# VHH binders against c4kar8: the designs that were tried, part 135

Target 1, 263 residues: c4kar8
Amino acid sequence: MAELSTPSPASPAPLDGGRGDELEKFTLRGARQILQLLQDLITHRGLITAHTGGGHSFMTAVLKVDEERGRVVLDPSPDPQANRRALAAPRLTCVTQLDGIRIQFPLVGLGEGQDKGRPALFAPLPAEMLRLQRREFYRLQVPLAHELSCLLKAEDLARKPVEVSARVIDIGAGGVAVVVPTGAAEFVIGGTLPACRLALPDGEPIELDLEVRNLNRQTQRNGTEQLRVGLRFAALPRAADTRIQRYIFKTERALNAKARGGL

## First folded at step 8 (VHH)

Design q81 (framework vhh_7n9e_1)
Fold by ESMFold2-Fast, scan of step 8:
Structure q81 (fold): chain B 263 residues (1-263), chain A 126 residues (1-126)
Amino acid sequence: as target 1 above (263 residues)
Amino acid sequence: DVQLVESGGGLVQAGGSLRLSCAASGFTFSDYYMYWGRQAPGKGREWVSGISSSGSTIAYASSVKGRFTISRDNAKNTLYLQMNNLKPEDTALYYCARDESWYGLTEYSPSEFDYWGQGTQVTVSS
């Protein structure tokens, strides 16, 4: 019944360097707007990918907003190494999605302690939050029930050709993010993977070239690590673009209908 | 609450023109893809045209391509459909539509829309 709408982990890579003044119009700087958005993340149990730098991230969530002390309380990772990386980082870049809207914000001055007797991470409230309500930044979190996969044409550690079936965790107009099995292949940022096959429901796999845009070792909420690879569609044909966009649209509608109680 | 109110329909002779308008309220119009659909007597709903939130991406049903022009004025929260060289087979109730989500497609089945206006009747005589 409910299995078709399994929640996916939040996993968008941070926007690098920004797009100058274009991102400014999507930046929230009002204290009330920031507090409301953080509260919305709590209410909707939004999963956050916190990037600690050096290609590392961990899954977290906002547990509480302490307006009186001007700080946010985050769920620590069950992996002590991920928490140590976070505490040592000069800045965390937090990325999540709420109702299809990409949300990104910095946290500086992370500390650790306890909240209600449980371990917690603390940081001052962010002075700004990015909220991108644009289709080009939309990333559909792929339901696990869809078993969406991409067969990657890559190389192993010895530079020998290898085919890797990777699970697609999110998909957008410009590319996909996949989870690659540990040790299955080597990836180089900027490298091209030719003739990969994206399997969508209802139809033949789509053959396309993919460019590696980012690599991230993400520590999950259960303490396990996964390699997340961000892949850009290179020269996407119109027919493939149409199929991908229809899949995103129809899946989002189905998820929205499920959330509304099947109206 | 989402409200979509169409106007501009009427009776016109074949070869004539009409301009439809849709006044949107209850949501941030500039953030949504918008659509025109129609329903002829005794038939199901048919998608006619779609336009992206910025207006940069537009699509038309093959039956109206080259004759109809979709446009939007985000400052006025209004969607338009300019209909030229009208044919008797264009006779239908015309309505504007949007989906609940921010993500949209310019071309797809009319049965997939979440919100519809009440429509404006267009009748084309021979």
Scores: ipSAE 0.013, ipTM 0.361, lowest interface PAE 8.2, mean pLDDT 83

Design q82 (framework vhh_7n9e_1)
Fold by ESMFold2-Fast, scan of step 8:
Structure q82 (fold): chain B 263 residues (1-263), chain A 126 residues (1-126)
Amino acid sequence: as target 1 above (263 residues)
Amino acid sequence: DVQLVESGGGLVQAGGSLRLSCAASGFTFSDYYMYWGRQAPGKGREWVSGISSSGSTIAYASSVKGRFTISRDNAKNTLYLQMNNLKPEDTALYYCAKETSFEGVTLYDPSYFDYWGQGTQVTVSS
């Protein structure tokens, strides 16, 4: 029928569950499939952004799957406030990626305790997990050593123009996700940032217009806060599109070659 | 058992230079991306520079680009950071770090890496 309208994979922001039937084909409900996917996240040490609502999230990871008790064990935040928000939330929406495939799942009934003498968060196994096919939602997680930067042209709290150099953490055909220090600039969802400059490893920076798609304040594992900004390519010249796709392809190929070393 | 040992820090006047070294052991150094991070008083850890396993891909934070040069010697299992035209705002404890995976599908922030060395202090006087 109608072509699926897909949100940009550039952001850790959760997909709306009210999209119902359009997401059904990507939803895993088999217990074995869910357990296997969670084990894959453990094997790949996948970082998970856990959304607690109100634009707040924290970084976590699945440490263990307790099949006998039907529970997952999660890494708590070093920030006590983030943990308190998580425990008080009616649900967590967990977002991550595996091999460029977006994975999203709810956790309900979060509790705290200890695992082998260390603080841990516990939650029942999710009844369903969303696993979006790579071709529609692919995002390359940018290797730290490649550290892409994007010079953003934004406004400060006083609406004065400022330039912010932001680290690009993921990139896809439709946009990028960047990290900026909290308070560096003000961003408005739906707002356009004109004449930003994306620096790829090879060649001149690419000048492009970016649209703010989502905002999320993350508490890092060291307890500091940063702002994650999802940005859509609002005006992308064909030459720029070609360079971005070439970078994605070349980087994925190199990462796959290195990963096949079997660590 | 991964071990990273930083050295080469010290007190230097603005406009001066220092060369930092990081001696790595307990893993196959030539297989991993390496980076330098720093933590200034009253601030969180920030990324400074990174280098691929072969040395062919190099990146810098905007605040140090053009002044700092990262390099590696895989035969000696050593990472270097040449710092030129130092500024008072470069005052920080400088850390060497290894990626937690072999450039796995999930990118770790510097503040998430478990394999930080003890650091070497750089103090730049005005």
Scores: ipSAE 0.000, ipTM 0.104, lowest interface PAE 17.3, mean pLDDT 76

Design q83 (framework vhh_7n9e_1)
Fold by ESMFold2-Fast, scan of step 8:
Structure q83 (fold): chain B 263 residues (1-263), chain A 126 residues (1-126)
Amino acid sequence: as target 1 above (263 residues)
Amino acid sequence: DVQLVESGGGLVQAGGSLRLSCAASGFTFSDYYMYWGRQAPGKGREWVSGISSSGSTIAYASSVKGRFTISRDNAKNTLYLQMNNLKPEDTALYYCARGDTYLSIEYWDSPAFDIWGQGTQVTVSS
């Protein structure tokens, strides 16, 4: 018998049946807990990304919880196409953050109408909500004032190299989400963007390789569409990891101080 | 009603070929990223291949790259997996899955899926 010295490459992320079991610990099913969490989102004016499937989403917010009718009232998109996609979807997957905790919930049976004379979307109260309290799921929403950018080394439709300065909208331990104008570059899920440059507010830009993990066309609150690209850090050096974690911690601390101090 | 139905599995000798099909219904197939996954007896599920809505972007697990080909026919709402040079270790239940991008925004290391089919059994004998 011949033995082959085949290296064991890092496995691609498994399609894991344990995902449901892991999320069960973070799942709220009590009617009172669900109502309280939705009310907290209203009180804090939390922005919600509503995924309609097919790589499309739009920004919304919970405007009201109507306990008598057993429904939530959502802010519609100013883009009629986004609203049509939402109404046609069998399910909206809503993602938001409250006090650094990731919150996710489904809405099924979406309808449209009016609330206080203004257009609104309505859905039955969700039967469950996820409240992901683990640090590994945390994504810092990057303040616009930081003007955080990443220079992407990508390709156009003709496979010609292009450089695109993309705005960083969120950042975590494992990656960043960036926004680019539609048509600025072609992105291939699973593809590597080599020698990209992440510009943090202090120090030199960090050179790193990024893997494309996700593409989503998001309709903003003003009705404009953005291509959102999710990018994973590939083989991040310790010095770069330390700088990114320092930025996340410092920014989170400053945001928490503003929320409590009102300065 | 959203449904994925896999077919084309069976018993095949090592070195042989099979073509799997996944028939999609109840949604606009051409709007979705689609995936093939598999689960071998006594093992967890593993991702095999993925394809973008237009078919222009394709990725494979290293274990199948060069042997398997994913494709789609948006006019027929059908996803395909052409499997060549099959090995005994390819024996598994093969699942079709529709991509859900919301979790992949939060989970950089895990493909996100919102629906799966029931699967089609592939058995490769030595």
Scores: ipSAE 0.012, ipTM 0.295, lowest interface PAE 8.5, mean pLDDT 79

Design q84 (framework vhh_7n9e_1)
Fold by ESMFold2-Fast, scan of step 8:
Structure q84 (fold): chain B 263 residues (1-263), chain A 125 residues (1-125)
Amino acid sequence: as target 1 above (263 residues)
Amino acid sequence: DVQLVESGGGLVQAGGSLRLSCAASGFTFSSYEMYWGRQAPGKGREWVSGIDSGGDYTAYASSVKGRFTISRDNAKNTLYLQMNNLKPEDTALYYCAKTPSYGLRVYFESSMDVWGQGTQVTVSS
């Protein structure tokens, strides 16, 4: 079975609030823009996952935008318990996707109403909506058969240069996640690794600078320790960006074709 | 000359039902959001329910949700409140009100611009 690193389409996770500063340029605040985007969700029958907090969510859709009253009207859940949770929540975080564009927005002050005599949920229009291209959030889980690697130029405990060949486990437009044996090198969050080499299946390795974003130490069942390192692309050249996006697109297509075609 | 005239209150036993009416005149009823509020003896006014101009959207105070239903008949310029499973705590003077400014949920002490004379509801234990 094919597995991609993005959240399941049936249960997309909200983007982390700690990234708010980086997401400002993708945030819509114009009333006309917000109304148009909500209308686009109606026109394209966009299904929305509404997160009520505490790990709870339900599927909904925008039924109507009532511009005169400044309200959005939502399809209630067939589960009465989900609706009760939603009405009790201080806010909903709504997540949807149209044609590879991720849309996320808050709803505050959810209430009950009726649309054409049938139960509905309503809320004031959101003051802001996040609109991101798939490329900004998508992470492809790299197939083991591709043997994707990145040669890291790092430092050891004595601050001496060391080269570590790391296996790439996921890749996106903004960076890669790699695994290395614990102790192979020292990494500092926010530190830059210059002139690293990313090997893709076709063509010469790509030379690029990487910034360390996160570290996670894991002990495997056999007692082997691994360090998972999240790395951001710094100053990525256009040609390199094109090659990485092409790899992601081709691999995603191949994995989707395998899933549709069967085993 | 705006007028709101409430009716339908009375004495009812706990678990019983009442239907309140508010007859509106002197303004274009179908253009306004309408509200029911109440004032219990020795207490301040509180919002109970609201309904939009078309009757499509409603809201309720948590204390009455599931028991009360607000509705309107724009052809008759009349607002209704169907009250089921009444409790002694529902004993109050019930008021019909309008305001175009504050949406469906309002705080009666500071948000209503026109009030009726009220209709008394008394729920016995």
Scores: ipSAE 0.000, ipTM 0.185, lowest interface PAE 17.0, mean pLDDT 79

Design q85 (framework vhh_7n9e_1)
Fold by ESMFold2-Fast, scan of step 8:
Structure q85 (fold): chain B 263 residues (1-263), chain A 126 residues (1-126)
Amino acid sequence: as target 1 above (263 residues)
Amino acid sequence: DVQLVESGGGLVQAGGSLRLSCAASGFTFSSYEMYWGRQAPGKGREWVSGIDSGGDYTAYASSVKGRFTISRDNAKNTLYLQMNNLKPEDTALYYCARESGWYTVKYLSPSDFDYWGQGTQVTVSS
């Protein structure tokens, strides 16, 4: 009796791509989307694990995207044997992760040469790229009909207490993102907002401490300004964590059922 | 070492019932959402049912809703699927899966799950 397993979320081992409909919805096939994602890997200096088959892999990075020649330029391994294995492979499976997003893509037709006098590996642009979000970093976009709000206990410019009712725009296992009018309160990255109250559709508001993780000022099309605040759940009790995960699971399944028609 | 072992399948007449079990080991079962999927001959794998870590929220494919019930016993590290009013089109290899820790909002997919078991065969005769 053989045992069948899949790689863990933290594993650099590739997910099965290109076999069926199951991964199609997570697969980018547009040339502009592919170019943008490759450029994001360059900008963030993403380390890539390139799998050459037979359990062999090496670390690389995208150095350049050559749109005119339709190819990517990769950093060769310092190990000549790894480079020889890569060049002999019919296909490389490249796996990387940026900000909790798993990215996987094939490269076919790998060659070697020079880029500005330095050794480099070259391959045609991939025809597809797989993009998945890690569960703890996954953010459910909150349906407007759910009217999710979070009452924030914050401070104004003079460090006086203020309460702000903020609309929840996304929610995950680790936190929420909210929108507030610009100037409603002062937020400091790394600061803690104690005893805030998260209102879910079912039951009493959840009282919890929130840590400010990011701030993004947005000017809307109508000229009004909003501040988007990313908030992490601090010391979340098991009961509160369970309620939040239930909401995410229930809502995600309902949205998927709507997309598939009758699930 | 993560293991999922399915059991409880067999041959049953249309209108009959079966209860499937999945014994989990090698991980903290109570921390993971669990799923049942199936694969009929000549078809791809399809999602059947899901249950959250606490057993409070469940979801079902439209083809089985009202006939199947998913449940779990976190003290016993066991997932169940109670199948009632079975139809010939329910004939398939049934397998359980743990959430993979990666997922998307678009569609339910086998790629959202970690699958370790060989499954249990269910055959429904008319």
Scores: ipSAE 0.000, ipTM 0.176, lowest interface PAE 13.2, mean pLDDT 78

Design q86 (framework vhh_7n9e_1)
Fold by ESMFold2-Fast, scan of step 8:
Structure q86 (fold): chain B 263 residues (1-263), chain A 126 residues (1-126)
Amino acid sequence: as target 1 above (263 residues)
Amino acid sequence: DVQLVESGGGLVQAGGSLRLSCAASGFTFSSYEMYWGRQAPGKGREWVSGIDSGGDYTAYASSVKGRFTISRDNAKNTLYLQMNNLKPEDTALYYCAKDSRYGIEVWYTSSGFDSWGQGTQVTVSS
């Protein structure tokens, strides 16, 4: 478990048209905002999944924005068939992520050519871009070696206060999942656990109010039962949010580098 | 085609230092995580160090932690490994490798390195 870094922060599938009214509030239509967002994708080296329809997609990136000609320059696929499908498509739906924020935009009128002697794909600048925050969906599997714990302030079956040290098995910007022995405390979905303490490796425990989101009973191979509890951060000071995000990012990068080191 | 060309190896005495370089071409260097690996005679390949696409995060094998420093220059498409306090056990062919994934996508699955250079030999005498 300790070596896994899941889930992927990118969502490859386009959002459906049935949510159009809800998505309008997240849609950017200003030319200046669109240009800035595309430039941010270049600066942060954003991986883009371009959907060509029929269940086909290819990986690309924005190489530059040509404001003078009103077009975006894209990195072609190393697969010639993928490029042919893209050029034949009436529309591409491009999906990417920037700092946990989902970005989606259409490209119409894709062409091919060269940019400074290198093969490139070109398209007119999109008239709109979706910018949707997705922080709550990102989860890091916590390495066992980190011994990450959360001291829960809960109630037992007799409604008496009890403190339970629970092992943190995953963590995201929106919450944690913990495991506790069956019977250690009573949890109610929607209930609030005040003043719990999350212990991160680098500093004092973070005091948090947690909301119970889900409960899952697990039987281990040795016959013991564990309760998995999903907990949402009910309120999170900016400093705590920053510390949690830094822990997630550092651990994720280290695990990815170590996994790639299967040389 | 992806090309990775390592240089900077040589013969040094224990306690010495070497700086390795890897010149990358044929891909968008600034979009990939990069790694150093090594292989001693009669041994399998061993991971040594890794660096993310922006150069903000690094990782090291326990055998080299505190002695080696990985860095990159995205403007020059070059990866570096500064090796200090070298030991006879560090004797190996050192090669750089790129991640098989493109961009800043974060995965941990069956994906591995898809390209290696010919390597540069490091020999540490006692």
Scores: ipSAE 0.000, ipTM 0.094, lowest interface PAE 19.1, mean pLDDT 75

Design q87 (framework vhh_7n9e_1)
Fold by ESMFold2-Fast, scan of step 8:
Structure q87 (fold): chain B 263 residues (1-263), chain A 126 residues (1-126)
Amino acid sequence: as target 1 above (263 residues)
Amino acid sequence: DVQLVESGGGLVQAGGSLRLSCAASGFTFDDYAMYWGRQAPGKGREWVSGISWNSGSIAYASSVKGRFTISRDNAKNTLYLQMNNLKPEDTALYYCARDLYSGFTVEYEPTYFDLWGQGTQVTVSS
């Protein structure tokens, strides 16, 4: 079983603890970042699935953040047994979605009481929150006008080093798909291409190590054959990851705004 | 230790110029959008200008647009504010601040920051 996918951004299932090191780059630990994200959840009325362990969960929502007392106020379940399980649990794992972005955080030390005369659950502010953007699983089709390219460090048919400028046709958090001219280079699935250069708008090219994931030969309408190469980002630095994700979000927003504004 | 340290303030006559600097340390500077804010005596903080991590997105408050220029040098972990044609109304303590979320484009006047510096005083006399 080689299924390596994390749950989708919309999935209520908590992410596997064994992937903790891989999720570190998506984890917020700044007190102000945590406060702002919790306030955003209140503003957008995001429903939260709170997992109490043992396969049990219930629906809740953040009603209020009490920054002065360092705690969150949660909506109790209409099911008294769900509330009793939550109060008995050593930890709640809260999973929600905000505008397609998966958010997950722990709550420890849950108590019950009242907020303005109504039943409420209380917990200390979480020390960390996971914010996994929906683009982690999304592939943006790159607009032709952006002229996105990747300079590949590969080998030709004679196994000599060669540089190939390839057009980027789609991009995601985990990699890119490129079109390579026929006969320009040899590719082996699982092979690595070190020190390739991805040219994004607004900035210097990003130096990346890429792994060949798939190969697809496609005949175009004019009879020309091209090779489409799927490439995985290997050990992506945080700054490069940030630039790539920003490009994806900015481009998607622009495309969404254009689609909404057009007839 | 995460720090922002502002410098370059001083006393200047109306119509004059000053260049402010903000030295960042203890974090990856080029992962963050950066902002300049100011606080006049007896008033709350107000936003002045913002710049994205790569300088691709820049915004200014209407009161300073055309007179102030924000820039950054990621190799030196330093944010700058070039202030021209200064007015007495620009008298304030000037702060630099980093974005609450790293890597985001500056799209609007920000309401929240996760790190503020101590500030540098700018006094403009007539």
Scores: ipSAE 0.000, ipTM 0.113, lowest interface PAE 16.3, mean pLDDT 77

Design q88 (framework vhh_7n9e_1)
Fold by ESMFold2-Fast, scan of step 8:
Structure q88 (fold): chain B 263 residues (1-263), chain A 126 residues (1-126)
Amino acid sequence: as target 1 above (263 residues)
Amino acid sequence: DVQLVESGGGLVQAGGSLRLSCAASGFTFDDYAMYWGRQAPGKGREWVSGISWNSGSIAYASSVKGRFTISRDNAKNTLYLQMNNLKPEDTALYYCATSEDYESYTLYSEGAFDVWGQGTQVTVSS
């Protein structure tokens, strides 16, 4: 009878700072560059996954840049627990994408208040923003209409083998992120899932070995929580790699054409 | 400094009931899955039950399913195990546990328990 809000399509994991020297080329530190990028996120209605630590994150968006006070205003979660975790965190790691380019930035000193009489979260403008323009870091947010799925070979709560169909929410050269049905399986970081099957929209499923890289309980913008699992391709065959890259390129091209207008 | 303190054990006759409690402190209890395990004299540890942070997912070992009920009260930072129709083979030290790495999704895995209490002894006489 009542229709629930559509779930967020994406849940990117933050990048490790262990590649500091390589990532310096993509780090923006100019105040004007940071302001322009934040404004682009507002203009394109970019959804942001804000990681609060301990495997928790929530979906937010930049509502406003307050240049006069030197701060960014964020959309709070409808889940009070997610907001409490964010306010208690010493740092938020914000991850998003703009025109297929991965953007990541820290927010320190998060507070709560109101913007135009509505609840809001705010933080000082970040001192740096990472804007990764290399294709190898690109993660395609999978359109819901594509109904992309991955059949996972995992273990259930009783440690028995189980096959779980998981919705693919993003895909890149190195792996996928999936949403698993509640209580369907257990995952351990570093664990290997052999002979999983990735179903692309056209053609036969691709058989892959996947490694669990991250696990996040993400609070969606509608207040519901999802378990999101990041999976790395272990030893991807060339034919599979080519087919995945073709899917990414074709879909990215179609999304870019739509974003640039004409539709 | 994470602390788990079990209580409620004791001596009961077969067919009897006991309720165990675990008082948790030093961490955000409502963000973690919690577990009950047991160890009988001269035997290895056995996982008994697990419950997710929001009570939405619950699992039991086949040996206790239908007789034991796990629950939690997040407002009181307390985990419970209601044990009914106890059998002599349920005699063991019962302990509650959690994992320090709550980024890892694990509802059942004794090997993932990083923190556990000292336990409370349950003895079932025939």
Scores: ipSAE 0.000, ipTM 0.097, lowest interface PAE 19.7, mean pLDDT 77

Design q89 (framework vhh_7n9e_1)
Fold by ESMFold2-Fast, scan of step 8:
Structure q89 (fold): chain B 263 residues (1-263), chain A 126 residues (1-126)
Amino acid sequence: as target 1 above (263 residues)
Amino acid sequence: DVQLVESGGGLVQAGGSLRLSCAASGFTFDDYAMYWGRQAPGKGREWVSGISWNSGSIAYASSVKGRFTISRDNAKNTLYLQMNNLKPEDTALYYCAKQDTGYFEVSYGPSDFDYWGQGTQVTVSS
């Protein structure tokens, strides 16, 4: 049954073939969470690609959530063939994106009918929804103008405490990369730097524990050696995670707006 | 300066196996999702497989699922594609790719990737 994959970057295909245990962390199974996410898709008019199998898909949207009957109401395709394929399919795989978050969910038992006097498709509420934050793996290259810094609490070669203000060169949901002068502190892969302070442009510095993941030595044009240090967030309070994601989203949107506008 | 260098291609008979490698440099490899794509003679580039930074998310094109296995070794900055039960229709230039973002997604077009390797040729005879 091997079929050609859909070659459209504007219509994300379902994840298939391999799933690690990490995907379970992004799976919503709570009824209230599922209802809230579906309502968010309605509120933001999220366009959904519904995959019907055999390489076929159509564009739809959630029009309504009927909590009492446990159903979602979907906008049918203007193409009658697409609607016939959807109704014949044993399962739809629905894929969408909301403010940079990839959302994927199955629908089983699709039917057709009317809503507000207009044709509509109906399906039972999904038992699960995948909410994969696209920025979980996104690294924002920090604009130099933002002057982002992280105060690292590390040790020197004599194992004495030292504080180093490091420039943040990129940032993601899982960590930051910083640059420090060679010799300013000792870093060991797998080592923990407790109580470091990340300064975002707005608000108080965020206190967090960082784990050293990688080291790369660079020689600058002036002959000064610098060390690039990749640092993983060992534990992030929910409020800190929200602030970091907000900064990434806001900055990404601003950079994309400048690119589209021709600067 | 991002560099992606593929190796391991060659001529093999149908039913055979090859293991492709991609050596990455010039960026923090374990911060990025990595991808394999291919371009068959007379066709456009198409996506084959993808893997997230920590191997927690993996995806395959339907045409290769069950036959190909993507993996990565972050300590060696290397991406792999194990290809088993090769078919004549797998004949293509295979290349590894990344985006400027670490965002993991399934993608099929050239515009979906910011960096491409030079590619390694795989030819499967019948």
Scores: ipSAE 0.000, ipTM 0.115, lowest interface PAE 15.4, mean pLDDT 76

